# Miniprotein binders against q56419, part 91

Target 1, 326 residues: q56419
Amino acid sequence: MEGRTLEEVQEEVFKRHGVLVPKKELEDLAKALEEAGLLLTEKVEARLKEEEEKLKRERPMRLAGLSYPEGEREARAFLEAFRASYPGEGEEARVLLMPHLEPSRVPEVYGAALAALEKTPPPERIYLVGVAHRPLKEKAAALPVPFQTPFGPALPDLPALQALDALLPFELFNTPLAFREEHSLELPLFFLKGRFPEARVLPLLVARRSPELGEALKVVLRDFPGLLVLAVDLSHVGPRFGDTPLTRTLAEEARRRDLGFLERLAEGEPEAALAFLGANPTRIDGVEVVASLLPLLRERKGKVLAHRLDLEAPTLSAVGAGTLVL
Below, E stands for the ipSAE of ESMFold2; O stands for the ipSAE of OpenDDE; V2 stands for 0.75 times the mean of E and O plus 0.25 times the DockQ between their complexes.

## First folded at step 7 (miniprotein)

Design m31 (at its last look DockQ between E and O 0.04; V2 from the best seeds 0.00; counts 0 for: pae E 19.5 > 1.5, placed apart)
Fold by ESMFold2-Fast, scan of step 7:
Structure m31 (fold): chain B 326 residues (1-326), chain A 84 residues (1-84)
Amino acid sequence: as target 1 above (326 residues)
Amino acid sequence: GSEDLIRELEQAIREAEELAKQVEEHLKAGRVDEAIEAYQKLAILLYDISRLAVRLGDEELFRRAYEEAKKAARRAEELLEKTK
């Protein structure tokens, strides 16, 4: 941090303790602290490399026993309970927008997604597009390994992932460590694997707007048809997200913002949806995902099945969640 | 079966060669936007060639077409960045 000189440190010690610390003792201390720092850095780097090597083989569950049950039977009952929380009928989806926030907070929204999946013929593969919560080396990334779930491993669609990589101006399989703890993929995948146990998956993360990803996906989907899933949350408001405490006005604005965004997507007008957000588009988780996938969302009409603004009273904050079929 | 795929492949290769020539001509003439479009079309066509190679069981052609598709995509992006 600050580049204090040894002389300045000696002066500070003299002022506080009335003793001038010899230069050699301070130099020896500085060297010991530097050596300790190097050893800690080496240990951290070794652990990260070990974890990265493990991710070359599989992606283990991180939220089992926390956000969903670890056992298959209990996981199945959990899914049925979420489906039961939504009283409506689903609609067939070619594109599904669903949340990735904690499922127990918005059960009807996940129930609506399950209802849509019930009406959807089993796809050979699912293009699961989430939001990177950790830095990526490129604008987007994928991890081509089995993702563990209580329903068994969700297997990667290697030919389709390879086809996508061929069309991108960057290496698609970058930043494996970003996938180690990524709830925007893990939570939707739990529901998708429970409904479509035979489907292969393309687990994709978007960190920044990538029009080239949307263009490449349009081509790949022609040869490798499947279900496109946008796993995105909506408005994030309140102190937990660096904003002012939630008020009735802020909550109503967030709800209006969420619904206006989803309605325009349902009309097949994704550019209008992005424009509607105006000056604060980054408050909606998934703006960069929608902006990246424009070619796949244009002229596709659909229906908003559910929307909720989940209030977190202790933090005076809220997160919006919705289910949209196109 | 395979004879139809071979004819499709031969046509795709001829189109790729023509697009590559158009890219070079556009770049020499300073027509950057046209070069970007030609590179984008070339990348898609090389990708299509890679898919035909898989259907024909030609691993060497697949590898080559895959690498060239990615190269064309990178060239298109590089030119797009420079026009900002």
Scores: ipSAE 0.442, ipTM 0.828, lowest interface PAE 2.7, mean pLDDT 88
Fold by OpenDDE base, look of step 8:
Structure m31 (fold): chain B 326 residues (1-326), chain A 84 residues (1-84)
Amino acid sequence: as target 1 above (326 residues)
Amino acid sequence: GSEDLIRELEQAIREAEELAKQVEEHLKAGRVDEAIEAYQKLAILLYDISRLAVRLGDEELFRRAYEEAKKAARRAEELLEKTK
């Protein structure tokens, strides 16, 4: 009904229903909503700008007191308990694949990572490659600032980060706000910093497969040797991820995909690992990270130390986690 | 009846005004996430107002409330994406 004024509609409603719609109240509400929406935008933008400016100096802990203890003493006890949860021995790692899932969900998988780190000589630097759960401006990003941990700050390796940036066809130091709450770096970093307090860190996020990143890192690793850590989860299945509730069949498929992926990586066949997943129907989280790091994973043989598919009972969903050494 | 719909509309307007105040209060207190949540609830309530307007035969109110709801929802989503 094109062309009726609010007054005409109000009059029609009044004539039909005997009630006057409070036009002024609706106008006042619409105005108040617009003003509130503008204020919200301005305040959020101002806060985000402030947080971005803070992230030029350091990345504070976000999960301290939630996922791990804030206090150093308690944090050390936490590490020991997690190590104790894995009954096996580790192997020396040149490449470590470990989870970034909530530690309490998969303690033995983190325990296996700690076991591997016990057999690993202290690296000068750690290349920590996480998954971007937030959009990045580029395929990958780095944050060249100290990351706070209960064990003190994890300091960036600025020379190695600069060397990496110089070899990439895009600006590496992009999207600092994506690091603010990124747990894929924070959670693994707790364990890594606790084990290697003197190691410098290159905190990297991958949003999309970047073959350029793997080739650049291969060159950088020659001049700046270190431990490569892939902080990735495996299958994501169930209602949270668009599936039906977890069934035995769905869990078996998730485990098959996870283990088949990890085993092919352990054989030094990362392309075969990716090919095995195909369309990735169980949504293995680490695919884009592995796809980016192919030059560093080829021909490296290793061992799967742990795997778990952990049920999140409230959502009847499950996430796979694994620990692999190469 | 139409009287019930009008009472429901008036109630929805009052609730929307209260949510708008809550957004402002949360913003003043620096509770940005709570402000965004309140603004999302407000966007939903604007959709409810738009649906009530259709049932009352107020096409102009429907159009206005619906467009404001869509605008508010998009804004809230964009802000949430920035805060995530």
Scores: ipSAE 0.030, ipTM 0.492, lowest interface PAE 3.7, mean pLDDT 87
Fold by ESMFold2, look of step 8:
Structure m31 (fold): chain B 326 residues (1-326), chain A 84 residues (1-84)
Amino acid sequence: as target 1 above (326 residues)
Amino acid sequence: GSEDLIRELEQAIREAEELAKQVEEHLKAGRVDEAIEAYQKLAILLYDISRLAVRLGDEELFRRAYEEAKKAARRAEELLEKTK
């Protein structure tokens, strides 16, 4: 292959970041930081309060230039590249299950989601349900502010969010800081906003299963129709997730669990899908979201469009991703 | 650790070089649809390289990979329009 050699790239990386700090200097720094710990804690708390106040106005892009391009023209071309990685046809979705894993690792799975959106009439609003990766004060949360994207701001559907909040036994707008770095909303939203630039969004997170959320959403969706998106990953296996090193047997089990789960959802049998997983030994990420949304998934038949168990060779771990239309 | 990120970056760069060669071969042979697909795969891989560069703190590699990704995506789009 022509171009810069791997050794040249490695040397350039080390030169730019190879500032040697003797071990004693690092140890002295650690001791000084520990002794200053109370003052640092107060500064961190003040900074977090400032961030929380900013999040009450908007949620900025945090992954632009990292997971997707920041510019609109480049972002459009990026979407087309993902669509092309899935040569199949989509189907119209009233409910879409799609991943939130790094897009470049599972391009055909995101491409399948785009193929489904291609067949889906533009909705007035999107119920985007992700997985909270930071603690919430309640089982679920929303952030009723614009989410920035390369395609412009994704505006919140305030009437629908307020109706949902009114139907829940807890405050829906309860943990703004949990949204600060939440990729399970940002990554799917890039694709959704790119395809449906006029749709408003209900950005929702689930931390723990909430049957109350599903019942409330059933009512809200009747009065405020829209596209329901479950932005979830599937199996998480390997040392990064607390397992033994990834083996062929563990990978095959994860794939079997992923597909069995998706297939039962596609049959309109979400309770059977959950029962199939039992104690969820491969840590399918979507379980808490599916368990919350049972009333919206029952008897809704559909099709699995794509699946990949993405192997992370450096960590000896894997994450499953899938695309399901209902 | 950072050693694993460097190895991942090395693999990704090698794959990008192979895809770039495939684009040239497809264009030379008149296989426009295959060239478009290879450009699209190259764009995605170059964005992934830019992500790894940020994690390694290599600002120059990030900028270069990001610009090359945009170029590859734009070229794929241009070829698609000509095929229509």
Scores: ipSAE 0.000, ipTM 0.215, lowest interface PAE 19.5, mean pLDDT 84
ESMFold2 (binder alone), look of step 8: mean pLDDT 88; pTM 0.861

Design m32
Fold by ESMFold2-Fast, scan of step 7:
Structure m32 (fold): chain B 326 residues (1-326), chain A 84 residues (1-84)
Amino acid sequence: as target 1 above (326 residues)
Amino acid sequence: GSEDLIRELEQAIREAEELAKQVEEHLKAGRVDEAIEAYWKLAILLYDISRLAVRLGDEELFRRALEEAKKAARRAEELLEKTK
């Protein structure tokens, strides 16, 4: 009884349970899962293909009713409330750095951006540069279609986009699906369209450092002048981002890192700003954008209008956000 | 976002298909304890797929995945009860 080998025990258990779980039930389960898997994969693929096809015509709102109001009247009141959250005056911007973090978390930072836009003459076009949150086929991409907003569609600047594409060593319009859900463009665009309803837009995503993008943009901006907007967040610290829980010391380090970065940009020294980050542990998502746009940022002096390290108490984590005019 | 949900869904489907094959292989080989473990892992993944389906608005996927999750969990419990 008790002296049986492990193999003999396992064989007896198998004989009992193999008979109680008929092979047909397992085969039926496997067939159902294979059929479900094929149908689910095909359904997902069909949905992505439909979304990609729609993106050839327009980019719909994804965050309306969540991050900002759907209705134009409510959206206008929302935007004015953000402006009112910033008590300071703006300054004219040729280059604007602003966040793409959830606006309600840093209202005074978005308010500072709105203040700068109030002092800025209406541009004919806005070069809106965000951060790709999904892989791109190339280092950067653009989507040459209207982007829907509560204030009406933000229309693409097709001549400027085509000029940019012609100057790049890769196809600029390479990953439409990357634009399907991209808050680094949608959230800043809400504020930009609310202030400059007639401006055309070049919606650009950077995934990896592209010095060729910066060089091409310098040429395009000369022929097609406009407002350059870098939609980037700053420090990402704490367990949400794979770090230790945020302490007062780590929060002060993050604030110092953010402000040191922004202040060096404000002095027209973007290489010094990048070097400063390289000397400190960093998870600033705007690094690749700044590194790509060096030719546009050198020798442009400006001012940091606002900065906030937004604390997420439940996760003991934080994200930095700032407004910089150049 | 729904793009992240679609990637999670595709990964979960691939893992569920692999676990279903592992269950069949373990039972054919007489590895009952490993089959029980694989059934539980399969049930959890199918349940997660059902939750992703709800978030994506896919009624058919929700119903199928939830039904298969419950079946896999019941099979694991039945095997365990008869073994122990």
Scores: ipSAE 0.000, ipTM 0.287, lowest interface PAE 16.1, mean pLDDT 82

Design m4
Fold by ESMFold2-Fast, scan of step 7:
Structure m4 (fold): chain B 326 residues (1-326), chain A 84 residues (1-84)
Amino acid sequence: as target 1 above (326 residues)
Amino acid sequence: GSEDLIRELEQAIREAEELAKQVEEHLKAGRVDEAIEAYYKLAKLLARISELAVRLGDEELLRRAQEEAIKAYDRARELLEKTK
């Protein structure tokens, strides 16, 4: 927050994540950071450098015991329960759009993703594209280290990551600390590693639209074929996101926008999907991911397998989640 | 500003010309691994030139730089495949 107003921080969060954080929450956070001495200082800088050095070796689990079980046996049973939550058959995926919100909130949606993975031949590698929830030095970033999971480490595809880096106008491995705590990668990865234990991973974060990332990925996928996964949440509505309390009308608007967006992607028309949203008034998460990956989504037809608008009753807010195969 | 972007572009073009020359010298000397690294560096620099072309509104330079970036990348991949 050095040299930034709270209004500037609020605007940046809204622009990057499609979430409007209430000013009081930002004020409370800034005060807590000041009181705790957590603003960037020499001591904080030394600690950040230490954490960054650790991330050069591996990315540890952060949500084990919270969002999924720590033990392999319990994790396997957890996956089976999610698959059982979806009564339908999957479809083969060359591109999979799946959520990254708390899995227990939308079990059928994650179950649909698992069903699609069951119908998909095991890929040699997975391009896992999530949404940056912390600032990146560039529009996008990757972390070329093993990511720990209850099913063992998900190993990076170093040759494919190096190839991708070579086609980008910026250094791909630019912000290791952004990966230290990143649920948009960790939660989908849990499910992907459980289904494809041998697949290597390209863990990618998008902070803002990067057409150059999509163009580079199109070239890299030609030489390093694999499964493309967009870890994207949909509408974010209600007071937690700067709206009025959730009403039937707002919920209907959110569902209409989520489904209209997904259906246009399923027709192979990603530009039409973005145009349908306009100014993104229900704050569909991952719009920047879709906008970055246009070359990979055009003329690729598929099917929406599941959609849910999850109600967070205490805040009268909701988050949309969906599973789309292309 | 625009003048800063033009200076950055001119520097990037000079670096690309030098990298292309280094690639040729590495290949003549049989330094295949160094040639692969230099081709990847050349591809990245050409991608940077394409980004500068976007910011300068130079559509012709953009298309040319993108094409040359992919060519440099392809040459690196061809060499790497042969050294497996």
Scores: ipSAE 0.781, ipTM 0.930, lowest interface PAE 0.9, mean pLDDT 90

Design m5 (at its last look DockQ between E and O 0.20; V2 from the best seeds 0.00; counts 0 for: pae O 10.8 > 1.5, pTM O .695 < .8, placed apart)
Fold by ESMFold2-Fast, scan of step 7:
Formats: sequence, C-alpha cells, structure tokens
Structure m5 (fold): chain B 326 residues (1-326), chain A 84 residues (1-84)
Amino acid sequence: as target 1 above (326 residues)
Amino acid sequence: GSEDLIRELEQAIREAEELAKQVEEHLKAGRVDEAIEAYYKLAKLLARISELAVRLGDEELFRRAREEAIKAYDRARELLEKTK
C-alpha cells in the first residue's frame, strides 16, 4: 500500500459507513499484509527449491492409483487388458506416435500402441517426446533422472542425454519442476516400460517449436539408435477447451482433421501434415512436437493403426487420440 | 537489442577460439577425458553461435557454425569410442 491509497481507503470507508478509520490502523494493516505476502512468497520459493532438489534424484509416480495401478502384478494385468482392447497385430515401429490422455478413455488406441511395440525389436533406448503443460525456460527440456513406474524405474540414458545437450544452443536440463506433474511423459512411459523393461529413456518435453532439437536428435540417433516416441493428443473440442458445445458436425470435422494429419505423417510428409491443419494448427496437441522433429519424420512411411475421438458427455467436449507407426 | 546480440556473438566466437586451443593442448598432452569435455563444450558454444547467427540474419555464419558444432561433437564421439 501507498500513502495516497490509504487516504483513499480511509475516505471511502467514511463515505460508506460514517466511520473514520485511523491512519495508523490502516498503515498497520497494510504492513501486516505486505509482511504476510513476503512470508508467503518466501515459503512458496522454499517449497519449490525443495521439490527441485528432490527431482535431482528421481521422478516419483504421480498418477499411480489414479490412471494406472500401483502394484506390478495389477499394472501388468491392466496393460494386458489394454492390449486385448485392440484386435489387430500391430506393425514394427521406428517412430511411434501415441496419446498421453487418460488411458481408460481410449483403451483401443493404447492397445494399438502396445501391438506395435510387440512387433518392434526391443530398443536399447527410447526417445520419449512429450508436450510441456507448464512453462519451460527454453523451447525444450529433459530431466536426467530415473522415472519411477510400477515395473521398476525407467533409467535415463545419461551418455545420450549429454550428447544431445552438447548439440543444443541452450541448457537441456533447464526446468526440472516442469517434470514434477507431467502426464504426457508419465502415461506413455507406463506402457513403454511395461513392454521394454530394459530400455533406457530420454524424457523430453517440447513447449515451442525447436528445429534445433530435431536437427540435434537426428545426429544423436545416429550414434545412439533407439525408438522415437511422440506422445501427443489430437483434436481438443468443446467448452472444456474454450470452444462451443460438441455437435455431430464438429465431431466429424475433428475426426477428419485428426485422420488427415495422421495420414500425411504416414506418407512421410510432415510439412503437408502441418499445412493440412490450416489456420487452426493449435487445435491439435503436439503440433509443436511434430514441427520440432521434421528431420526425423520426412520420407518415413507408415500406418495409422487406430484413431478415436473420445466424448466427454458432461462437458460436451472431446479429445482425439491416435496410434501411428513410422 | 541487435547491438547486444552482436557483442554476445563476438564474445562467443572468442570463447570458441580459446576452447579450440584448449582441445588441441589437451590432445597433445594425452588428456583424452579433458579433450572430450572440451569438444562437447565447443559444440555447444558453436550451437549457440548458430542461434545468434539466425537471430542476426547471418545465414552463412549459421551454416558454418552448425557444421563446426557437428564436427566438434563427432571428434568427441570418436575419442569416447576409442576409450571403451
């Protein structure tokens, strides 16, 4: 509070309630509020620093008991139930696009991803690229620690992460706190670790398009070959996402947008896939991931194994999900 | 501003030249681990130079800095493979 503000508050109280609050009482209140604000800020900063230090050692499960079972046996049964939800045999993947939304909403799409992983030779490492749902200090980030899963910790590929960091114009390990609560990595990782328990991981988040990341990854993959996984959701439609209530027409438009995007990626034409989205590319989650990874997606043909637009009836909203192998 | 970017670029180029000399000195002295570390640092600094070049509209410097970054990275990888 400034002195003129105290005078204005004093005058307003007098006009409304016929009471002149002594200036000293208003000054004491302002000082108490300022001191309380400073203490609150200090406490918040201390807690954030504490959480950052914890993340230097490991990334704990946050969605265990909510999105997937905590116990290994129950987690295995859960994973196999998802595989059973997809009637196909899958295809080998060098690049896998899979969703990161709540698995129970689109079990057949996760089942298709599992089918592809069954046909894929076990990779030594997985480049897991998700979407940052919290701000990053840079365009992209990684966290070089074990990520806990019900199947044991997914260990970081430290040499590959260091190699990647060396080729980037920014510090790769720049925002540890962004990884504390990040379902775009945690949910796909559950399925990937269940199928490839020995694979190390490079957990990567993209916040904004980073062509330098894609160019660096192309170089690193040459020396550290592995499976590239793009963990992205597709169309977001309806009031929950700031749009009008879902109609049959809007749902059909979302399905066509999703499939047109995926089919162009399957033809090895990622620039055409981005262009197909037209004036509203941000309606598909992961556009920034695809735009960053162009060098890794060009001229690589594949197949769309599954697609679903999941309806959230209470909000008249929907989220698209798909599985694409390249 | 652009003047700040130019000063940062000039400083980065001087640092890259010094790192290149340090790499050469480490290699001549048989300090392979230090040479690997220096090559990785040089690659990162060259990547930073390439980013500054893009922001300044210098396409030729971008191309050269990116090529040199990959070269420094490749030298580090060759040394790491020889020490396995």
Scores: ipSAE 0.830, ipTM 0.946, lowest interface PAE 0.6, mean pLDDT 89
Fold by OpenDDE base, look of step 8:
Structure m5 (fold): chain B 326 residues (1-326), chain A 84 residues (1-84)
Amino acid sequence: as target 1 above (326 residues)
Amino acid sequence: GSEDLIRELEQAIREAEELAKQVEEHLKAGRVDEAIEAYYKLAKLLARISELAVRLGDEELFRRAREEAIKAYDRARELLEKTK
């Protein structure tokens, strides 16, 4: 019935099937569909409201038993296996760029992040900045509640979150439902909580570049020092993302963009990193996060520890992932 | 340039001072909703002052603006909680 009158539907059914359905039966069906739609809408709205009310208290695990083990013992073994997948040594991080891709796809990249965290003194707090894969009301958001992990809850740093909110020209505590299924926070947080069980967390999402966020965070970090984590993926290429199937040429371009981006960040030139991407034809995921955090990335020299372009064979698509320490 | 940022900062400071007076006037008059709105406007403006101060390298101005922004937000939240 989308855009059609009951008479047009009746005529179409007659033309297709040679049956004249009485207008009343079509009206009853339309009404039943409308009522069912309304009931579904009301149920969905009620469920969303219930989920929103739950998110006022805690953010439950969504990927436990799928992307990582639910049990603490198994989760520790998982961390050890991921660390073992990276043969190198890490460096102390003040800023860590790490992926949020499905861990099993890029184990050595997460392993490199763990290696960096081994060389990092336990922070009092972690500023975890992810990518909003859902719309936010504002350019950025935070969820000031415990995030559940196999290692216990990651507790929010409420004083630091409040200080950040006070320095932003918008309400930081917006769009709680965007956090419900946001993997860009959940997956990195597993590794971070496993390594730093006592660290408080500032779970932040960026939907659009916010220079205000970077300036505000630079300030907050003076009084509330901590580890800054950029939970971002790199290139997204292939049919899932609007390209042709992955070719050698497309993969080489994705790697070139990823590495060129990471290397310029490692040199302390985040503006040059953004400029290098231009129109971002390989769709590097972390662009809006990096653009928001420029004041924190400037003049910080570091090292690229790992990079991978991982093929999703069923879709002939690939996603880039990297680990950078600054 | 830096001159434009200084002018913007000076203007924002003047506006913040005026909003602070308006907040006090609204509170004294029992206009709670208007006071809350003015507090939010003030807090946003103080956040902008802080950003501009950081960009200009004025750490002391920034520190002061931050402290006032926090107070304004805390007060606005307190007022909102009392009105619910």
Scores: ipSAE 0.005, ipTM 0.251, lowest interface PAE 10.8, mean pLDDT 84
Fold by ESMFold2, look of step 8:
Structure m5 (fold): chain B 326 residues (1-326), chain A 84 residues (1-84)
Amino acid sequence: as target 1 above (326 residues)
Amino acid sequence: GSEDLIRELEQAIREAEELAKQVEEHLKAGRVDEAIEAYYKLAKLLARISELAVRLGDEELFRRAREEAIKAYDRARELLEKTK
C-alpha cells in the first residue's frame, strides 16, 4: 500500500465487492501484508548471509555443463578444440588481455589466448582482473579462496593478496557475494587453469577505476612476479544495449573502436587508448580495468592476436572480443 | 566537508603513530611475526593517509605518506624473507 490512504483502499474495495469494508478489517489486512513482507525479507537476508559464509571457504563452479564441460577429460578436449580454432602462433605475454564472453561465441579469440599461453613460461601466479557485474563495497575487491575448476582448485596466492591489501587504502576483501556468479573470472580461469595447473591466482574485480590498485599492483608484482590478465570484453552495440538495431555502419564503427583501442594498448599508450574512446560510444567493457592499471600498461608494447565482433542474431546486437599480448 | 576529512586525517595519523610504536616494541622483543603484521597494518594506514591527502589537495603529504607506506611494506617483506 505505498502511497495509498485507507480511504482510497476502502473506495476500491467498495467498487469490487459492492460494500464498504469496515476500517478495522482493512487495517488488519494491511498489517498482515506488512508482516508477511518482513518475514520474506528476513528469509532472503538469511540465505544471502549463508551464501556469503560459504564463499569464505571456496568458490564453486557455476558454469560447468553450461559454458564448458564438467569433467576433467572432456574439459581438456575442450581446451584443445579451442586452441585448434586459432590458426597460428602466439607471443610470450607478461600481460594478456582476453575476453569473458561466452566461449562458444568467440572460439578463436580464446584460442589466441591459449596460443599466447603456450609461449609464456608457467607463472608462479596469475593476477586475474575481471569486471564486477554486481556492486562492490569498494572500487575493487578480491576473494582469497580456492576457485573450483574441472582441472582442480585454483588456489589463492594468499601472501600476494595480503601484500596487495596492505598497500590499498580500503579493505580488499570486501564483497564475497559479488564473486558468487562472476563469469568474468570463471570463464577466463577455466582456460588459464587448464594451461597453468600449478599457478596460484589472485582473483580481482574492478567496479570503478582505482588508480590506487594499479600503483599497489606495480609494487606487489615486483615481489610476486606473475602473469597479469585483463579479462574484459570490448564493444557492446545494438538494441540489447540501448541502440537501434545493428546496422553495417554501427558494426563497422564498433570494430573500428575495438581495434583502435587494442592497437593503442599494443603501442604501450593506455592513456591514448582511453582518449581514443572519448565518451565510449560503443560501450567498450574494459575501460575501468585499463584506467585502474595504467602503471602496468605504460610503455609495454605488444600485439593484437585476434578480434571478433560477434553477432547476436535474436537481439540484433553484437559484442566485441579480443586477444592482446603485451 | 573538508573539516570531516581533516578530522579523519588527524585520527589516522595518531593511529599510525601508535602502530609505529607497536612495531618498535615487537622488534625489541624479538616478536618477528607480530612486527610483520604491524608493518603491514602501518602500510595500509599510510596508504589511507595518502588517499585522504589527495582529497584534501595536500601534495606534499600525499607524496610522503605514499613513500612511507611503501617503506613499511618493504620492511615487512624484508622480515618475511629473513624468516624463510
Scores: ipSAE 0.658, ipTM 0.905, lowest interface PAE 1.5, mean pLDDT 90
ESMFold2 (binder alone), look of step 8: mean pLDDT 87; pTM 0.857

Design m6
Fold by ESMFold2-Fast, scan of step 7:
Structure m6 (fold): chain B 326 residues (1-326), chain A 84 residues (1-84)
Amino acid sequence: as target 1 above (326 residues)
Amino acid sequence: GSEDLIRELEQAIREAEELAKQVEEHLKAGRVDEAIEAYYKLAKLLARISELAVRLGDEELFRRAIEEAIKAYDRARELLEKTK
């Protein structure tokens, strides 16, 4: 709204079209638009409440047939193709950092994650920590329901989720709608479920740094051991992200920041990794997750298996993706 | 302000004392499932007290509240394992 009055609108219409619209007709129109807006808002709110109630039972696939195949056989072949895209061997992971970027854009990075999972003993549960792309009522949230995949439902670890909730100063199950369309969980989960079909999952979203989440997870992992997965992307540069068009210099800076961040994490120095980024000028979205999970990342040495800065030529933008085992 | 945080802290402490009493009553009555739920609620409230302590700059209260939260959680876990 530009603060325009009905009188100003009427004057503008008269000057452009030579027609004087009576004030009452403009008032009636404004009333009708207001009432239509209220009805539309009411319908949207009712639909969102209905979706929220459905999410209390299960989380359906949203990206099947788009980012991955919906049939189990085709999904299996898809996983093997991604594994084949990475020429190296993996290493055992106690902690795995992997991307949530569209898989077809960085197949070798997902292939590296699959290689690491091949070397990792099957966990009883996976702590899958993604990044919230919608607002959360609290710093973090979880959804304690089965997540559908082409390999069958990924079942929630309800005892572990309840234990985690009990150690947090806020309600963990606080924003179900944030999980309705959340690719930072759905895309990594596709790969994790394909490799560990029997593992239960704790699907976690971080919106802002939550040191209390990391401290609580340290205690819960003692009682409920499992694989910790940080599903994060790295640098986001270019106009799609509110930046200038990608240049060679900006791309080099993004690569430098991505690799410097990952290398410091691989040395077991997560505070040094965060300090290296400073104000995070290339917008690495993993910062809030790493800052939340410090107690789980300190003094864990590992290896960067893959890194790519993927160019989106039409928008002159790029997103960094990497695979790190700790 | 700080006065609002202190009032919230005082309320949380009163609720924690009541939950501790409820745990004892449930255990005496053989209501183990209710005792487990009450211990988990107590752990959560103690975690909330620790957050309020940080916001108030009370490091001693923070440390004690975290220790008590973990104890309440451990008691719930011990009971839960005995019933499985």
Scores: ipSAE 0.560, ipTM 0.862, lowest interface PAE 1.9, mean pLDDT 89

